# VHH binders against o75319, part 143

Target 1, 181 residues: o75319
Amino acid sequence: GNHIPERWKDYLPVGQRMPGTRFIAFKVPLQKSFEKKLAPEECFSPLDLFNKIREQNEELGLIIDLTYTQRYYKPEDLPETVPYLKIFTVGHQVPDDETIFKFKHAVNGFLKENKDNDKLIGVHCTHGLNRTGYLICRYLIDVEGVRPDDAIELFNRCRGHCLERQNYIEDLQNGPIRKNW
Key: E = the ipSAE of ESMFold2; O = the ipSAE of OpenDDE; V2 = 0.75 times the mean of E and O plus 0.25 times the DockQ between their complexes.

## First folded at step 9 (VHH)

Design E6 (framework vhh_etentamig_d1; at its last look DockQ between E and O 0.83; V2 from the best seeds 0.00; counts 0 for: pae E 2.3 > 2)
Fold by ESMFold2-Fast, scan of step 9:
Structure E6 (fold): chain B 181 residues (1-181), chain A 120 residues (1-120)
Amino acid sequence: as target 1 above (181 residues)
Amino acid sequence: EVQLLESGGGLVQPGGSLRLSCAASGFTFDDYAMSWVRQAPGKGPEWVSLISGYGDSTYYADSVKGRFTISRDNSKNTLYLQMNSLRAEDTAVYYCARFEDTEYSPFDYRGQGTLVTVSS
């Protein structure tokens, strides 16, 4: 099915770069087969994603896809020059330690290999909000030493939408720091 | 139209095994993650297991880890749940469900369910 994900139209396609970081968050792009269900101004294909990033004078160096589906777009729909990483996450529970570790490892690896450029790490789930915001904030708190409330405020401001899931917010504010080896 | 049809439920003794099947039709099966959800008498629904479209990722509830195995055969549009070391608390109606990755409505279609009763 080419049905549009619930509430996908309610969210801005792409946020702004989070200042002081290499992160940019967006909602899932939808391949051309979905355009029959969308008005022209609602379309947000993989191509549209790259055009919007360019319009902000930014460039993507990595896309991390946190969805538990491949129906929205395929890696082949992306430019071959931009690495794509799938990290399967379920949207109702706080990501487990293994998932958090995979995310941190991918981010750290990108940053080490991209010290000589200004390319961004693009992160998305279906809405680019809860799973996306959780993992970005978790990285900032655990690796960069940012205070939880500051990380959440920064994400909310730059994404243009506030984290909605209380269990994610509570884990960020009061949960343990995940010490990755 | 989407259709999901479960089979394989029945009465089994504690420690026994059972294999559930779900025949799917009306959509591109490998585009969707699929789930087994159960509901025991007097309890709310519990997510038992989830499998990605290509079968390269699986999720299990803590209550079934190490005992149940989810799998799929995309050439046959069929989802499976292999249940081993069954316990009385596994007694429930088991539903096949198509997973929707939206965080608001996690399942957009469910089958009619198949009853599994574990008792001596």
Scores: ipSAE 0.756, ipTM 0.872, lowest interface PAE 1.0, mean pLDDT 92
Fold by OpenDDE, look of step 10:
Structure E6 (fold): chain B 181 residues (1-181), chain A 120 residues (1-120)
Amino acid sequence: as target 1 above (181 residues)
Amino acid sequence: EVQLLESGGGLVQPGGSLRLSCAASGFTFDDYAMSWVRQAPGKGPEWVSLISGYGDSTYYADSVKGRFTISRDNSKNTLYLQMNSLRAEDTAVYYCARFEDTEYSPFDYRGQGTLVTVSS
């Protein structure tokens, strides 16, 4: 059967738009097959994701999926109007330079192509917290020149949960800037 | 109901090769990323390799990169680990693990393991 990811229920489904950015973080939506293992109020489907985004008077323009599995939902579960990008990202360890570059490249590409709108870049891993937070913060630090602590604080506040992994936090605070090309 | 059964371990000389297999059952195999983890005597467990559900992405620990190859046959519900250029430090019990993809509990199931001993 479909196993609910550990602690998935503990996290807010969707964060808030990060002010000054186009980023919004959320936990992974789960396809219908997971609903039988969830209370109605715990359910968070791809459809629910878009509804919650609309409730915030926002619109998703891109979804970046950082999970390493396809069991949660299928790209076909998403509206065709919203591009979906998979960046396989291993947890527990700081993402490598290639992963970071892929993320930056995707974000920059989106921003270049979406200058005429205010659509959001939705980013998620399993819980939409650690991997998601790291890569978003890494982008803000490396590309936008944001102070590490400010980036982390902003993400934490908007996501409604704090980054938990110390190696991620340490790398963001004290690690080197990663190349942007 | 989930079952993972490793095989292929054994004694091999340094520089030798082994191929591990893991037979999976009790779940939709290709929905899950699969991994190999190992635990050497007196050491904690470490990730060896990871492969996505459809095999389109792989990960290797630095210690095995270039020497080990992870693969899977979804039609057979089987995970593989080709280990080449084996070293003494590769000696460990190797476990097949279903990847949960959380940063808290990366594996929700693992097998009983198969022992790999690299020794002259």
Scores: ipSAE 0.733, ipTM 0.868, lowest interface PAE 0.7, mean pLDDT 95
Fold by ESMFold2, look of step 10:
Structure E6 (fold): chain B 181 residues (1-181), chain A 120 residues (1-120)
Amino acid sequence: as target 1 above (181 residues)
Amino acid sequence: EVQLLESGGGLVQPGGSLRLSCAASGFTFDDYAMSWVRQAPGKGPEWVSLISGYGDSTYYADSVKGRFTISRDNSKNTLYLQMNSLRAEDTAVYYCARFEDTEYSPFDYRGQGTLVTVSS
């Protein structure tokens, strides 16, 4: 199905680079087949993603796709030079420890391989907000020692939308540090 | 038109096994994660399990882990639930559901359901 995801039009396509990090968040880009249901200014394709990143004078070095579906676009629609990683993340619950570990491992591996450049890790779920914000903040808290409220505020400001799902927010603020080891 | 047709429910004694099937049509099956949801009498729906479009990721509710196995055959457009070591609390109508990958509405279609009754 090519139906537009619920509330997808309500969100800015791409956020801003999060200062002091390598992260940028965005909503899922939609392949051309979805464009029948979109006004021209609402379109946000994989090509549009890369154009918007370039307009910010940034470059993607990795895309982490947190969606639990294959219908939005295919990895083949991305430049072959940009690594793509799918981490299946269920959206109605706090991500489990295995999912958090996979995300941390991917980010840490990227940072080691890219220590001599300034390329970004692009992270998205369907809306680029709740799952995306949770995992980015979980990384900043657990790996970089950022205080929960500071991580959340940084994400919200740079995404241009606030985290909405209260169980995610409560887990970030009050839940345990995840060692995943 | 999206159609999801469950089968395989029935009466079974505690400790027994059943295999549920769901025949899917009207959409590109392997584009979608699929789920089993159950509803016991007088209770709200419970998310039992989930499988990704290519079957490379699965999820199970704690109440069924180790006893139930979700699987799919994309060449037959069919979703399965193997249920072993059944208990009285597994008695419910089981629905095949198409997963909608959002934080707001997890399922956009479900079937008519198949009744599983676990009783002595």
Scores: ipSAE 0.480, ipTM 0.773, lowest interface PAE 2.3, mean pLDDT 91
ESMFold2 (binder alone), look of step 10: mean pLDDT 81; pTM 0.825

Design E7 (framework vhh_etentamig_d1)
Fold by ESMFold2-Fast, scan of step 9:
Structure E7 (fold): chain B 181 residues (1-181), chain A 120 residues (1-120)
Amino acid sequence: as target 1 above (181 residues)
Amino acid sequence: EVQLLESGGGLVQPGGSLRLSCAASGFTFDDYAMSWVRQAPGKGPEWVSLISGYGDSTYYADSVKGRFTISRDNSKNTLYLQMNSLRAEDTAVYYCARFEDTDWSPFDYRGQGTLVTVSS
């Protein structure tokens, strides 16, 4: 059961805060049972996540987990002071409207309750890239009125890796705005 | 180590029902999402259904929505697929598969499969 996700080592653990937003993206943290398959410099546990965020002079106020598995870490591995939200998404396919609206509602709720602080919304899937980048960009486009190419560029620059899935990129650039349902 | 063993396939008439089972061993069953994947004669594999580790989320291919139900019993390390209103186009070998949450190889283990034939 300690299989490291395919290509997980190829990606930076944590990106930078996306300027003008409360978003920060990262790859999935792996609990200690995975560390026997990793060099010390490759380890990225839940504790390592919080240490790296602190090193950037940032603080997490919410973690949104977009994975379709619980094997990488448990919510109990996170500090009790940081809310954890699971939104199940399957890789390969563009998230459906229900999933997109769940993400938007969670973000809007966090921002309303945290307007008096500067805490970040941490978002991750397995690699912190395709599903993560799609939903963050979808929020910026649909809710904040950011141009699609600008949202994608901002995410790519701050994550340190470019969105890879063409179907996600095409939906962001040319797809309909999911404003209401 | 990891073993997945399917059962319940057979010959059924159009409109009939079958229940497939998959017995899993060699890993912590409730840590993994599980899937049913089918392959019809001369066709590529098709993802039929997925279920999360605790069973609180399910996914279905459009071709089976409303007809098939995926479920699991974590106390028995068993995955199920209830197939209702079967059609000739559901004829396939059905595989139980352990799901990997990745954009490359979505399944790391699968069983030997069980044949479902829908024919009059």
Scores: ipSAE 0.699, ipTM 0.839, lowest interface PAE 1.1, mean pLDDT 92

Design E8 (framework vhh_etentamig_d1; at its last look DockQ between E and O 0.78; V2 from the best seeds 0.69)
Fold by ESMFold2-Fast, scan of step 9:
Structure E8 (fold): chain B 181 residues (1-181), chain A 120 residues (1-120)
Amino acid sequence: as target 1 above (181 residues)
Amino acid sequence: EVQLLESGGGLVQPGGSLRLSCAASGFTFDDYAMSWVRQAPGKGPEWVSLISGYGDSTYYADSVKGRFTISRDNSKNTLYLQMNSLRAEDTAVYYCARFEDTDFSPFDYRGQGTLVTVSS
C-alpha cells in the first residue's frame, strides 16, 4: 500500500531540537516507492530526514517509531549506525502505563549511553504530533519535573504545530504523574 | 479494488462461542493492521480489537479483554475473531476494517458486516 497517509502533507517534515533536551520530532518518513505520488518538494524519505537534521547541525543517535504500521518505511532504510526502536501505539487512546514506561526506559538508556556526545533522540508517529508530543511531554513532566503547560508549549514551538488531541492535552495537564516503577 | 467479506455471525446463547472470519482482497494484506469494529442497535461504532500487520501486537477494548482473541493468517489473507463467553451486550453487527495509522480517520475500508445476536 503506497497511498499517502491522511493529512501527512499538512505537517512540516522535521521540527527543531527542543532546547534543554535531546528530543527532535518529525512526521513519518516515506520510502522511495511513495515518491510517484509526491511532488519533488513534498518528498520526505529516510534519506531526506537525515539530510534535514544535518542541515540543522544536529545528529540522530536513536529513532523511536510510534506507528502501528510497517508500510511507510523499513528499519533497513535507515543507516546501520542509528538504532531503531518500535513502540506500537494506537493513535486515539492515551498510551497505557506499559507503553509510557517503555518510552521512558528507552530515553533513559540512550541518555546514559550518550553522556559524552550531543546526539538526538528522534521521535515520530504518522504526523509527528499527537502520540509523539504526548510521549515527549509525558517524559519531560514525569522524569524531568517540567510543568505541563511549559512542556506542551516547548513541544508546540519546536515542532511548529500544536498538539491537537484534547484527551492527550487533558491527560498531560491534569492526569497523574506516572512513576518509573 | 479493496474488498473485505465477513462471515461466521449468527444467533448464540449467553456463554456460547463464535468465530468470525474476514476474507481480504485487492491489497497487500500484511502491509496493514486490521480491526474488528462493532455497532450495536442505536449506538455508535466501538473498536473491538486491532492486530498489527505481522501479528506481533494486538489491542482489545476493555469490554472484551480475556474473552475475545484476534488473529490473522497472512498466507490466506484472512482475519479472525474468536469470541468466547458471549454476553447479551455483545449483540451487534461486526465489521472487518482496514486500519489506517492516523489520528483522524482510523479505517479507510470496512466490509458489509456480520450480525451476532446473543439471546436466550
Scores: ipSAE 0.754, ipTM 0.871, lowest interface PAE 1.0, mean pLDDT 92
Fold by OpenDDE, look of step 10:
Structure E8 (fold): chain B 181 residues (1-181), chain A 120 residues (1-120)
Amino acid sequence: as target 1 above (181 residues)
Amino acid sequence: EVQLLESGGGLVQPGGSLRLSCAASGFTFDDYAMSWVRQAPGKGPEWVSLISGYGDSTYYADSVKGRFTISRDNSKNTLYLQMNSLRAEDTAVYYCARFEDTDFSPFDYRGQGTLVTVSS
């Protein structure tokens, strides 16, 4: 269906690259079929995503899709040159260890294979905020040793929106480090 | 126009089994993940299970893992919940819900529910 996700229009389409990282967060782009329900200025397609990334003088090297649906867009809507990875992530709760590990593994794999460039890891859920922010911050905390509050602040600032889910924030601030292997 | 109609609830003894069904209409069924949520008397609603649009991913609450199985038949626009090894604490109204995939409003439509009572 072409139902616009609740509050989708309330969020900036694309954040900024997180300094010191290869991460950039964005809300889910919507395929053309959604455009009839949006004002022109509200539209944000896969094509628009790449255009906005280019406007920032950046290039996507990987897209990690954390949504739990395929209705927003199809991998075929993306350039073939940009790998697409689906990690089904339930949004109502803190991601489980398996999901966290999958995310870390994907990021580490990308970094290993892309040492010779500066391409970005684009991460999105529906709004590109809570699930996206949690997993990015979880990575920074667990793998890069960043202080939780610093990770959260960095993400929030770059995304242009603050993490909204208290359980995510609490887990990041006070939860245990998850295994990296 | 969106409609979700649950069926299959009833009275069952502990250790018994039930199979719930949900008939969906008014939208492209396989575009949406679908979920079962339940609400027990005096308790708040809780997620039971979730299945992706094409059925390639499933989620279960810890309380039902190993006992419940969510599935769907997209050709019939139907969602299922096979409940085995039922326990008294599984007693609740079970709702079929269309998953919207947002953190704050996980579903945008819910059926009227079907009552499952597990009692000896």
Scores: ipSAE 0.745, ipTM 0.874, lowest interface PAE 0.7, mean pLDDT 95
Fold by ESMFold2, look of step 10:
Structure E8 (fold): chain B 181 residues (1-181), chain A 120 residues (1-120)
Amino acid sequence: as target 1 above (181 residues)
Amino acid sequence: EVQLLESGGGLVQPGGSLRLSCAASGFTFDDYAMSWVRQAPGKGPEWVSLISGYGDSTYYADSVKGRFTISRDNSKNTLYLQMNSLRAEDTAVYYCARFEDTDFSPFDYRGQGTLVTVSS
């Protein structure tokens, strides 16, 4: 189905690179079949994503797709030179340890393979906010030792929208540090 | 038009098993994650399980882990829930639901439900 996700139009398409990190967050790009239901200024396709990244003088080296659906776009809609990884992440609940470990493993692998460039990890869920913000912040807290409130503030500022789900915020602020195996 | 039709509910004794089915139509079935949701008497809806569009990822509520198995057959546009080791607290109307992968509305369509009663 090609219905526009609830409130998807309300969010900025692409955030800014998070300083001191290799992350950039964005909402899910929508394949061209969705554009019949969008005003021209509302469109945000996979091509639009890459154009907006290039306009920021940045380059994507990995896309991590956190959605639990395949209807928004297909990996074949992305340039073949950009690796794509899907990590099925259930919304509405704090991601389980298996999901967190998959995300950490992917980020650590990317950083090793890309130590000699400045390419970014693009991370999205449907809105590029709650699941995306949680996992980025969880990585920064657990792996990089960033204080929870500093990670959240950095994400919110660079995404251009604040994390909204209170159970995610509470887990980041007051929950346990997770192992990084 | 999206349609979801559940079947397979009934009366079963504690420790028993049931298999629920959900026939889906009106959409590209394998593009969507699918879920089972249940509503016990006097309770609000409870998420039970979720399966990805190709069936390669599943999630279960803690209350059913190890006892319930979600599966799908995309060639038949059918979702299944195998329920084993049933308990009285599993008594509920079980709904097949299409997962809406947003932070706001977890499901956009559900069926009419099928009643599962677990009693001596």
Scores: ipSAE 0.565, ipTM 0.808, lowest interface PAE 1.9, mean pLDDT 92
ESMFold2 (binder alone), look of step 10: mean pLDDT 81; pTM 0.825

Design E9 (framework vhh_etentamig_d1)
Fold by ESMFold2-Fast, scan of step 9:
Parts: C-alpha cells; sequence; structure tokens
Structure E9 (fold): chain B 181 residues (1-181), chain A 120 residues (1-120)
C-alpha cells in the first residue's frame, strides 16, 4: 500500500498563493513511509509542505483534502493548529452540486472566521491539479464573479501546471453557474 | 501479494436479493477505497459502486442507486454489496476492485469475479 501515485512526481509540490484570494494549491503530501521509494529531492511530506509554505512567507489556516483515500497521510501528521477538512471527490467526474456546495461552505466559513488574519486555504487532490483546480475555479466564478477563462488562467499560472481534464475545463467555461450556495 | 476473493454470486429470480462478499488480503484494507465493477456477457466493464476507506462516503451508478448498498467491515478486511430488487439486466460477473485515487486509472487490482444470474 506504499506505492507512489501515478504521475505524482511529474508535478510541482506547491504552487503560489493565487493573488486576490486566500487559496494555495499543492499535490498530496506523502507520509514518511513513502520516502523509501523517493529520492531526497522528491520527498514531499506534511512537514515539507509547511516548510515550503513558510518559505513563501505564507501560513496555512485550513487544509481541504479532496482525495478519496487516507493512504497518503493522516490528519494526525498535520500540526494540531491547522484544521483539516476531507471532502471526498472522484477524479474522473465533474464534482456534483452537493460536493461543490460543501467546498463553497467550507471556504466561506473559513473566510468569515479568519477576517483578522491573512492565513491561506490549502487545497489538494492527488496531483493538486484537476479536482483542486476545478473547485477553486468554480468558487471564483460562482461566488467571486470571476470570468471563467480568467479563473482558469490564474489557477494555471499560480499552480505552475495547466488543468488537464477537458470535461472539467468545459464545465467551468460553458457550464451553469451554481448560484445560491 | 494483494488478493481479492469474491463470493455470494448465484442464480436468483427477478425481484430477489443477493449479498456479495469480497475478502481482501495483502494490504492495509482501511487505507483504500474499494469498488464493485460488473461485466455483463458481451459488454465492457461497468462501475457499480465505491466506498471510502472508513466507509464515510459512498457512490453508486445511476442504474443501481436505491437498490444496491455497498458496505465494508474493516475488522474482517471484507467488502460487501447488498443487491435488492434484482433485474435481468443486473446479470453479470461482479468484480471486487481496489480503488487507486488518481485521474489516470481508477483501479489497480481486481478479483476473479463472482457470477450473478437474474432469471426465472
Amino acid sequence: as target 1 above (181 residues)
Amino acid sequence: EVQLLESGGGLVQPGGSLRLSCAASGFTFDDYAMSWVRQAPGKGPEWVSLISGYGDSTYYADSVKGRFTISRDNSKNTLYLQMNSLRAEDTAVYYCARFEDTDYGPFDYRGQGTLVTVSS
């Protein structure tokens, strides 16, 4: 069960904060047991995540985990001071309205509770790309009124990788706005 | 080695029920989401249901939603599929599959399958 997820090494560990937002995207951290299968420069543990965020002069206030597995790391591997939220998503389908609502509700709740600081919402799936980018962009489009192409460009630039799944991109560009969530 | 052993298939009349089991070994069972996949004669594989590692999330194909229930017992390393209100179109070999959380290939291991025939 300690095999490295397919193509995980192909992606940068952590993107940059998306300007004008509280979002930062990254690929899934892998707990210490995975390090036997990784070169030192490939390691990206929960500790490595927090070190890389700190190196950008940023601080995490919430982690939203979009994976459908618990095998990569445990919430207990994170500092007790950082809330962890699991929202189960499957990587091949556009997230359903209930999942989109859960994500929006979590983000809105965090922003309301963190008015007096500049802490970030860290969002990840396995690669920190398709599910992560979709939900962040969906939030920006539906809640913040950002134009779809602008949201996608902002995410791609800050993540350092472009959204790859065409069905996600098409839903963002041409799909309905999920209002009243 | 990873092993998945399905059981519980058989012949059942339309409207009947069956419970499938899958015994898993060779990995930490509760670390992985598990799935049921079926393949009808002459058809490609169809995903049926998915359950998260601790059982706190489930997904169902539209064709089985409301009739089938996926569950697991992590203390026994066993996955279940409770099938109710069975229809002729549910006839298939049912496979237990270990879910891999990636956008590029959702299953890494599959069992040998158990045949379910829904017929009079």
Scores: ipSAE 0.661, ipTM 0.826, lowest interface PAE 1.3, mean pLDDT 91

Design F1 (framework vhh_etentamig_d1; at its last look DockQ between E and O 0.89; V2 from the best seeds 0.00; counts 0 for: pae E 2.2 > 2)
Fold by ESMFold2, look of step 10:
Structure F1 (fold): chain B 181 residues (1-181), chain A 118 residues (1-118)
Amino acid sequence: as target 1 above (181 residues)
Amino acid sequence: EVQLLESGGGLVQPGGSLRLSCAASGFTFDDYAMSWVRQAPGKGPEWVSVISGYGDSTYYADSVKGRFTISRDNSKNTLYLQMNSLRAEDTAVYYCARYEDWGSFDYRGQGTLVTVSS
């Protein structure tokens, strides 16, 4: 299995830093074994990710991988100076409270340890859109007190694509604040 | 060719137990999260459970949580579903599926029928 994830080619590889936050979102980078299925301009490897972040004059301080698989790339393909955290997140439902808590804990830990720099938290799922957007927005709403519509608009603009799953959007807009502890 | 072959279904009384197995071949088994999906007669498919490639993460539908246990043996390329405290509403054909990370289920077998009836 080196099949390209459905619709993966349709999404911009890397978004822009979300102003006023430490987040940047991107789609999953794909290890070299996938490249025989891709035109050169379609490739987006772990190295390509870091080059694109650098081109934005930014630096990653943490990657949070929300995918429910190990087949896309190995953490060993990342520079040793960038911590990597896998939070297994199923893609067919709104992330559960356990997953939300793990994400909040990871972000809060990063902010504490990186208070004296401007490094970014890179977050991805497969497409860098629905699971990624939901958890980033959930954090901004619950922890930072951002209004739901403002969080969603900021994410959509900076990712370059709008959140697509209506159950995620509805939960962010109308669902309860989730526990932070 | 990817193959997924379910077994272990049968007729059982309410409150009983069954253990389903799924023999996998044609792909690197531990690269993939695996799932059970069921389809009751005349109904659409319902997700039951998923397990990560190394078995260190599991999720269950609320309808089965606490009663069903998903597991895998990567040395045997086999997925399991232990079903306890079975109810009539658990009657369905159960399919073993590869879980695609973005939320799709890829099932290839004929499934195994579980009938819960007094």
Scores: ipSAE 0.547, ipTM 0.797, lowest interface PAE 1.8, mean pLDDT 91
Fold by OpenDDE, look of step 15:
Structure F1 (fold): chain B 181 residues (1-181), chain A 118 residues (1-118)
Amino acid sequence: as target 1 above (181 residues)
Amino acid sequence: EVQLLESGGGLVQPGGSLRLSCAASGFTFDDYAMSWVRQAPGKGPEWVSVISGYGDSTYYADSVKGRFTISRDNSKNTLYLQMNSLRAEDTAVYYCARYEDWGSFDYRGQGTLVTVSS
């Protein structure tokens, strides 16, 4: 049913905006049904997400959900003013070219449509770390021309946690650039 | 109690086909992504395929893409794996596993043996 994802409590709920980008990473917010299994201070709902973003004097313009489940929260739990995009992404596997392309396309589309504001692209998986970090870094490397180590360092610093999966790190550092179209 | 029971394994010749089934009980089936994992003799476990709760997304290992098809019937609480063009290297015990989003499983069946041999 509504069991808390393993290690979910171990990660900061929301990172910081990545300087020079429109990205912010966070762990998955959990709908109300999970609250009975959490201490009050551990709760992190969709509402809490937006409150925390506001506390940073930021505003979300898009949420990209990379989880491979729909049990954590419903898109209806989000404000209607913030578009929600689901990109099913399995864990621990380097995302395939199609997944990477979907992510890049979504980001580029958002940036094109939001040139007149400074709203953020919120990206999350379960823990908001490995899948999230990979795809954000992949974008920075492939599209923005950022050095892999710089991208990884920037993400880690802003998320408050370091990428953990060696296959992701290795692919970012030494893997091929993926097509952008 | 969560239960996963695999069936459909057996001996098949290279190029042959098998269809595995997994009967699930003890939980709301469509709330969870489901997966097939296999373990060949002397090798570690390998993810074969994953399917989302409503079946609107699927994942395949590169080694089985184009040959295997994962599907589910939520009205029957059943997971399937259609295996075509089987190869000797597909020989393994195949497990049905309830998928955890980050790339793990919390429940796994006893497995069913698939042997591909001439």
Scores: ipSAE 0.847, ipTM 0.915, lowest interface PAE 0.6, mean pLDDT 96
Fold by ESMFold2-Fast, scan of step 9:
Structure F1 (fold): chain B 181 residues (1-181), chain A 118 residues (1-118)
Amino acid sequence: as target 1 above (181 residues)
Amino acid sequence: EVQLLESGGGLVQPGGSLRLSCAASGFTFDDYAMSWVRQAPGKGPEWVSVISGYGDSTYYADSVKGRFTISRDNSKNTLYLQMNSLRAEDTAVYYCARYEDWGSFDYRGQGTLVTVSS
C-alpha cells in the first residue's frame, strides 16, 4: 500500500536534537515508491532523512521504528552502518509497560556502547509526535529524573510540534514512574 | 474497491466458542495491520484486537485478553478472531477493520452479529 498516511504532510520531516540528550525525532520516511504521490519538496525518503541529519551536523547511530506497519520503508533502505530496531506500538493507546521497558533497554544499551561518540538515537512513529514523544519523555522522566512538564516542553520545542494525545500527556504528567527495567 | 466481508457470527451459549472470518479484497493485504472492533446494542464502538501485517505482533483489549485470539492468513487475504469462553457482555456486532498505524480505521466491513445468551 503506497497511500500517504493521513496528515503526514502536515508535520516537519525532522526535529532538532534535544539538547542534553542523544535523541532526535522525525516522521516516518517513505520509500521511493511513494514519491509519485508527492511534490519534490514533500519527499522524505530514508536518504532524505540522513541528508537532513547531516545538514544539522549530526550523525545517527540507531533508528527506533515505533510504527505498526512495515509498508513505509524497509530496513534495507537504511545504511548498513546504522542499527535499526522495530518496536511495534499501536497509536490508539498509551504504550504498555513491556513496550516502555523495551524502549528503555534499547536506549540504555546504545548509550553504553556509544560513550566515546556523539551519535544520535533517532526515534519515529508515523508522524514522529505522539508515540515518539511519549516514549522519549517517559525515558527522560523515569531514567534521567527530568520533571514531566520540562520533558514535554523540550520535546515539543525540538520536534516543532506539540504532543496532541491527551491520554499520553496525562500519563506523562500524572502517571507512575515505570521502574521495572 | 477495498472490501471487507465478515462471517461466522451467530447465537452461542455462555462459555461457548465462535470463530469469525473476514475476507479482504482490493488492496495488498499484508501491507496493513487489521483489527476487530465491536459495538454492543446501545453502546459506542469498542476496539477488540489488532494484528500486524505479517502477524509478528498482536494486541488485545483488556476485556478479551486470554479468551480471544486474532490471526490472519495472508495467502487467503483472510483475518480471523477465535472467541472462547464467551460471556453475555461479548454480545455485539463485530466489524473487521483496516488499521491505520496511528490509531484510526480507514475501512470497515458491514459486521457480523454475535449473540451470547442462554
Scores: ipSAE 0.742, ipTM 0.861, lowest interface PAE 1.1, mean pLDDT 92
ESMFold2 (binder alone), look of step 10: mean pLDDT 82; pTM 0.829
OpenDDE, look of step 10: ipSAE 0.841; ipTM 0.913
ESMFold2, look of step 15: ipSAE 0.481; ipTM 0.764
ESMFold2 (binder alone), look of step 15: mean pLDDT 82; pTM 0.832

